# VH-VL binders against Ras guanine nucleotide exchange factor D (gefD): the designs that were tried, part 17

Target 1, 231 residues: Ras guanine nucleotide exchange factor D (gefD), of Dictyostelium discoideum (Social amoeba) (q8is19r433to663)
Amino acid sequence: GSNIIAQQITIIDNEMLMAIPPSQFLHKSFSKESKSPQFHDMVSKFNEWARWTSSEILSKEKLVERVVTLSFFIDLAKSCVELGNYNAANAIVGGLNHSSISRLKLTWERLSTKVTQDYDRLLSLFDLSMNYKNYRDEIKSTKAKIIPYLGLFPKDLIAIEEGNDNFTNNNLINTEKFRLLYQTIKKIQSYQQPLFTFKTSEPIKQYLKNISNGLSEEKDFHSISHKLEPR

## First folded at step 20 (VH-VL; from i6 with heavy chain V55T)

Design j1
Fold by ESMFold2, last read:
Structure j1 (fold): chain C 231 residues (1-231), chain A 118 residues (1-118), chain B 112 residues (1-112)
Amino acid sequence: as target 1 above (231 residues)
Amino acid sequence: QVQLVQSGAEVKKPGASVKVSCKASGYSFTRYGINWVRQAPGQGLEWMGWISTYTGRTFYAQKVQGRVTMTADTSTSTAYMDLRSLRSDDTAVYYCARDRWYEGMDVWGQGTTVTVSS
Amino acid sequence: DIVMTQTPLSLSVTPGQPASISCKSSQSLVYSDGNTYLYWYLQKPGQPPQLLIYKVSNRFSGVPDRFSGSGSGTDFTLKISRVEAEDVGIYYCMQQIELPYTFGQGTKVEIK
């Protein structure tokens, strides 16, 4: 079921999160892959989770199979949220919201009411309005393990860097700017905790680590989608 | 403090309509949906419907399908339930309750008594 | 519609004694995500319902540890280890696996 796959995704995402040294968040290093390879590994996997979601749904020629697959990925995103893996959950929601998927009216209208409600609840969680307010409120929860949406940290760090001078008018160090940067880095480090809760399923983990091997390219999604549901 | 505050008691005649309001405070209104649940005098709880405050999507119980409209006004953080063609067996206390997803209905309004009598 | 059946419908207990309420569903409440969507609510006299237990056995925030839930599939139990005067009211089980959400008939718990 979706809980077992979500656990393996969370193991994989946590391994990547643990591998990011704090230096990759300094001096906008995250803007250059050569200066932030572990950060970019995790960003790349985020994009793979999203593409995997879209590609699997599009691979199902038969409507019934496509509905089952769409339902599964909504359940999977929910299971990720329950485990505190907001990074993978947001990636999967991104894949569900891809224009090639959202247009599949015949598929979406056949979802159960439960899965349809869950999709709406996922949308509200990851709504970007008010600087991701719903998401930011969510991660203040008491969950024992949180894997945050990684893409939000560069946004926050850029805002601190560009909103504050390094020095005051009299060439004194702007200690407030560096306090803000330190607090953000400390927050990231607080999420870098080992994960002992879940048993590894090696067949599932191997499949998930290699998902790009069989996926359709995003450039092909539009064509496949229109073949499946012309209109 | 998270709170749902409902409009006051109403007395209606059969065939009329009633619109109950549910004002949310203490949280982001669009973050969580709203369930409506009613309780006839001396009876148990009956779910009437659900609205996503984010998308506006609604699902209604079959018993009230066609007679009920649930809406959400994000500018005032207020959910509404409009029940039409009232019958005497619609006499009940009507509750709004926050949809906390897999945790259930975690916050309930104080209830609105609707009495339908000739 | 999933029918939720509670027993007993009324329960009179001596203060400090345990109470146990059974809830049976007409269908399994287990979903493929690994969750079981069974919930318990308490409605104290003159008050709206309040959430006690979600997903069979998880106590909602602020609920005393004398309340515990258990069960599987279609057969569920709420236990109160030591009934106190403030526990008086009507207890409802509810399923949230599919719409419409449905409640049990309620179990009225009174003090002798």
Scores: ipSAE 0.877, ipTM 0.949, lowest interface PAE 0.6, mean pLDDT 92
Fold by ESMFold2, fold request of step 21:
Structure j1 (fold): chain C 231 residues (1-231), chain A 118 residues (1-118), chain B 112 residues (1-112)
Amino acid sequence: as target 1 above (231 residues)
Amino acid sequence: QVQLVQSGAEVKKPGASVKVSCKASGYSFTRYGINWVRQAPGQGLEWMGWISTYTGRTFYAQKVQGRVTMTADTSTSTAYMDLRSLRSDDTAVYYCARDRWYEGMDVWGQGTTVTVSS
Amino acid sequence: DIVMTQTPLSLSVTPGQPASISCKSSQSLVYSDGNTYLYWYLQKPGQPPQLLIYKVSNRFSGVPDRFSGSGSGTDFTLKISRVEAEDVGIYYCMQQIELPYTFGQGTKVEIK
């Protein structure tokens, strides 16, 4: 079931989150992989979650199997949200929203009403408008464990760095800028907490760690999609 | 803080229509959908339909399919339920309730009494 | 449609005593995501319904710990360990596994 897979994804994502030292968020270090290898490992896995989602759906030549697979990934994203893993949930939603997937009208129309409602609820959560307002409101919740969408922190840190001078007009240190940077780093660190609630399934975890070995490349998604459902 | 405020009571004759409003405040309106639930006098609760305030998608109970239209106006953070061709058995209190997903219907409006009589 | 059946339909309780309400569904409420989509609501006199319990046993925010939910598959129970005057009203179970969402017929709890 999707809850068991979501738990293993969350273990994997949390291990990567825990491994990122704060220095990788300073001085725009995240812009260069050699200065932020652990940060980039997690970004790479985010992209793997998204590509995995799209590739698995596209791998199902029979419509019935494709509908089951689409339903599973919507359920999986929901299970990730329930666990507080917004990073993986957003990645999976990104894979569902890929143009090669969203165009599969025969597949989408066969979803149950429950799964269709859940997809709309996921879309509203990860809506980009108003600087991710729905998502930002969501992560203020009382959930015991949150794995945030990692990609949002570089945007926030760049905005602080570029929007504030290091010195005031009076040549004094701009302490407000450094307070904002510190508060953002402290917020990131507040999410770096160990998990104790899920048991590891080593077979599932190893499968999930190695998913990119057998996946179609994104450059091929459009061609595969048109073969499955010609317009 | 989070609040759903509905329009006032209505008295209608059979064959007329009614439009009930549900104004949301204290949260991002497009974040959560809206359910409509009614309660006839002395009776239990009956789900009427659901709307995604984000996509505008609706699902309606079969009993009212064809007679009901649910809409959402994001500019005013207001959901509407328009029930047409009213019958005496549509006499009920109509509630809007926030769809908190797997947590259920967490916030309810105060209810709108609709009375249909000749 | 999934039929939700509550027993008893009416319950008169001495203050401080326990109460127990049964809810049975006409089919399983267990979904493949591992959740069971059974909910409890309380409608106090003159008020809209309020959420008490979601997914069988989870208390909604602000609900006292004297309320507990249990059950599996098709058979569910709401317990109030010590009934207080504020607990008077009609209790409804509801399923959210498929549309249309359906409620039990209600259990009226009164103080005697």
Scores: ipSAE 0.874, ipTM 0.950, lowest interface PAE 0.5, mean pLDDT 92
Fold by ESMFold2 at other seeds, last read:
Structure j1 (fold): chain C 231 residues (1-231), chain A 118 residues (1-118), chain B 112 residues (1-112)
Amino acid sequence: as target 1 above (231 residues)
Amino acid sequence: QVQLVQSGAEVKKPGASVKVSCKASGYSFTRYGINWVRQAPGQGLEWMGWISTYTGRTFYAQKVQGRVTMTADTSTSTAYMDLRSLRSDDTAVYYCARDRWYEGMDVWGQGTTVTVSS
Amino acid sequence: DIVMTQTPLSLSVTPGQPASISCKSSQSLVYSDGNTYLYWYLQKPGQPPQLLIYKVSNRFSGVPDRFSGSGSGTDFTLKISRVEAEDVGIYYCMQQIELPYTFGQGTKVEIK
């Protein structure tokens, strides 16, 4: 079921999260892959989760199989949210929202009401308006271990860098800027905690680590989508 | 501090319509959907429908399909339930309740008594 | 529609004594995500319903630990280990696996 796959995704994402040293968030190092390889590994995997979602749905030529696959990925994103893996959940939602998927009217209309409600609930959680306000409110209220959406930390760190000078108008060190940077990095580190409750399935984990090897290229998604549902 | 505050009691004749409001406060209104549940006098709870406050999508119970419209106004953080062609068996207390996803209906309004009598 | 059947419909309980309420669904409430979508609500006199238990056995925030839920598939139980005066009201089970959401008939709990 989707909960078992979500657990393995969460193990993979947490391993990558724990591997990122704080130096990769300093001095905008995350903007260069050579200076932030572990950070970029996790970003790359985020994009693979999204592409995997779209590619698997598009690979199902039969409508019934495509509906089952669409339902599974909605359930998978929900299971990731339940485990506190907001990073993978957001990636999967991104794959579901790809224009080549959202246009599959025959497929979407055959979803159960439960899965349709869950999709709307995922959309509201990851709504980008107001700087991801719904998502940010969600993770502030959570005391349990989470894997946050990684892409917001560079955005926040850049905003602090660009919104604050290194020196005050008196040429003294702007200690408030460096306090804000430190606060953000401490928040990231607070999420870098081991998982103790999930059993690893090595066959599933290896499959998930290597998903990019069999995926359709994104450039082909629109062509495949139109073949499946020509209207 | 999270609250759902509903409009006041209504007395209606058969064939009329009623529109019940449900004003949310203390949270991001578009984050969670709204269920509507009614309770006839001396009876149990009956689900009426659900609205996503984010997408506007609705699902209605078959018993009221065609007679009910549920809406959400994000500018006022208010959900509405408009029930038309009222019958005497629509006499009930109508509740709005926040959809907390897999955690269920975690916050309820105080209820709106709707009385339909000739 | 999934029919939810509660027993008993009424309980009179001496303060400090346990109470047990049964809820049976007409079909399984187990979903492929590993969850079972069974919920318990309490409606105290003159109040709206309030959530007690979600997904069979999880106590909602602020619910005393004398309340516990259990069960599987189609058979569920709410237990109150020691009934207190503030526990008076009508208890409802509900399923959220499919629309329409459906409630049991309610179990009225009173103090003797």
Scores: ipSAE 0.878, ipTM 0.950, lowest interface PAE 0.5, mean pLDDT 92
Fold by ESMFold2 at other seeds, last read:
Structure j1 (fold): chain C 231 residues (1-231), chain A 118 residues (1-118), chain B 112 residues (1-112)
Amino acid sequence: as target 1 above (231 residues)
Amino acid sequence: QVQLVQSGAEVKKPGASVKVSCKASGYSFTRYGINWVRQAPGQGLEWMGWISTYTGRTFYAQKVQGRVTMTADTSTSTAYMDLRSLRSDDTAVYYCARDRWYEGMDVWGQGTTVTVSS
Amino acid sequence: DIVMTQTPLSLSVTPGQPASISCKSSQSLVYSDGNTYLYWYLQKPGQPPQLLIYKVSNRFSGVPDRFSGSGSGTDFTLKISRVEAEDVGIYYCMQQIELPYTFGQGTKVEIK
């Protein structure tokens, strides 16, 4: 079921999260792969989760199979949220929201009411309005171990770097700027905790690590989608 | 402090309509949907429908399908339930309840008594 | 529609003694995500319902640990280890696996 797959995704994402040294968030190092290889590994996997979602749905030529697959990925994103893996959940939602997927009206209208409700609940959680307010409220209110949406940290760190002078009006080092940077990095490190509750399934984990092989390329998604549901 | 505050009691005749409001405070209104649940005097709880406050999508119980419209006004953080063609067996306390997803209905309004009588 | 059946419908309990309420569903409440969508609510006299237990056995925030839920598939139980005066009211089980959501008939718990 989707909870088992979500657990393995979470193990994979947490391993990557724990491997990122704090130096890769300093001096906008995340903008260059050579200065932030572990950070970029996790970003790359985020994009793979999204592409996997879209590609698997598009690979189902028969409507019934496509509906089952769409339903599974909505359930998977929900299971990731339940485990506190907001990174993978957001990636999967991104794949579901791809224009080649969202246009599949025949597929979407065949979802059960439960899955349709869950999709709306996922959309509300990851809504980008007001600087991701719903998501930020969600992670602020929990004490449990989470894997945060990684892509938001570069945005926050850039805003701190460029929105604050290095020196105060007194031409002294702006300690408030460096406090803000420190607080953000400290927050990231607080998420870098071991994951003790899930049993690894090596066959599933290896499949998930290698999902990019055999997937359709994003450049082909539009044409495949039109073939499936031409309107 | 999360709170749902509903409009006051209504007395209606059969065939009329009622519109119950549910004002949310203390959280991002679009984050969670709203369920409507009613309770006839001395009876149990009956789910009437659900609205996504984010998308506006609704699902209604079949018993009230065609007579109910649920809406959400995000600018005022208020959900509404409009029940038309009222019958005497619609006499109930109507509750709005926050949809906390897999955790269930975690916050309930105080209830709105709707009495339908000749 | 999934029918939820509670037993007993009424329960008189000496203060400080345990109480147990059964709930049976007409269909399995187990979903393919590994969750079982069974919930318990308490409606105190003159108040709206309040959430006690979600997904069979998880206590909602602020619910005392004298409340516990158990069960699987179609058979569920709510237990109160030591009933207090503030626990009086009507207890409902509910399923959230499919629409329409449905409640049990309620179990009235009172102090004798």
Scores: ipSAE 0.871, ipTM 0.945, lowest interface PAE 0.6, mean pLDDT 92

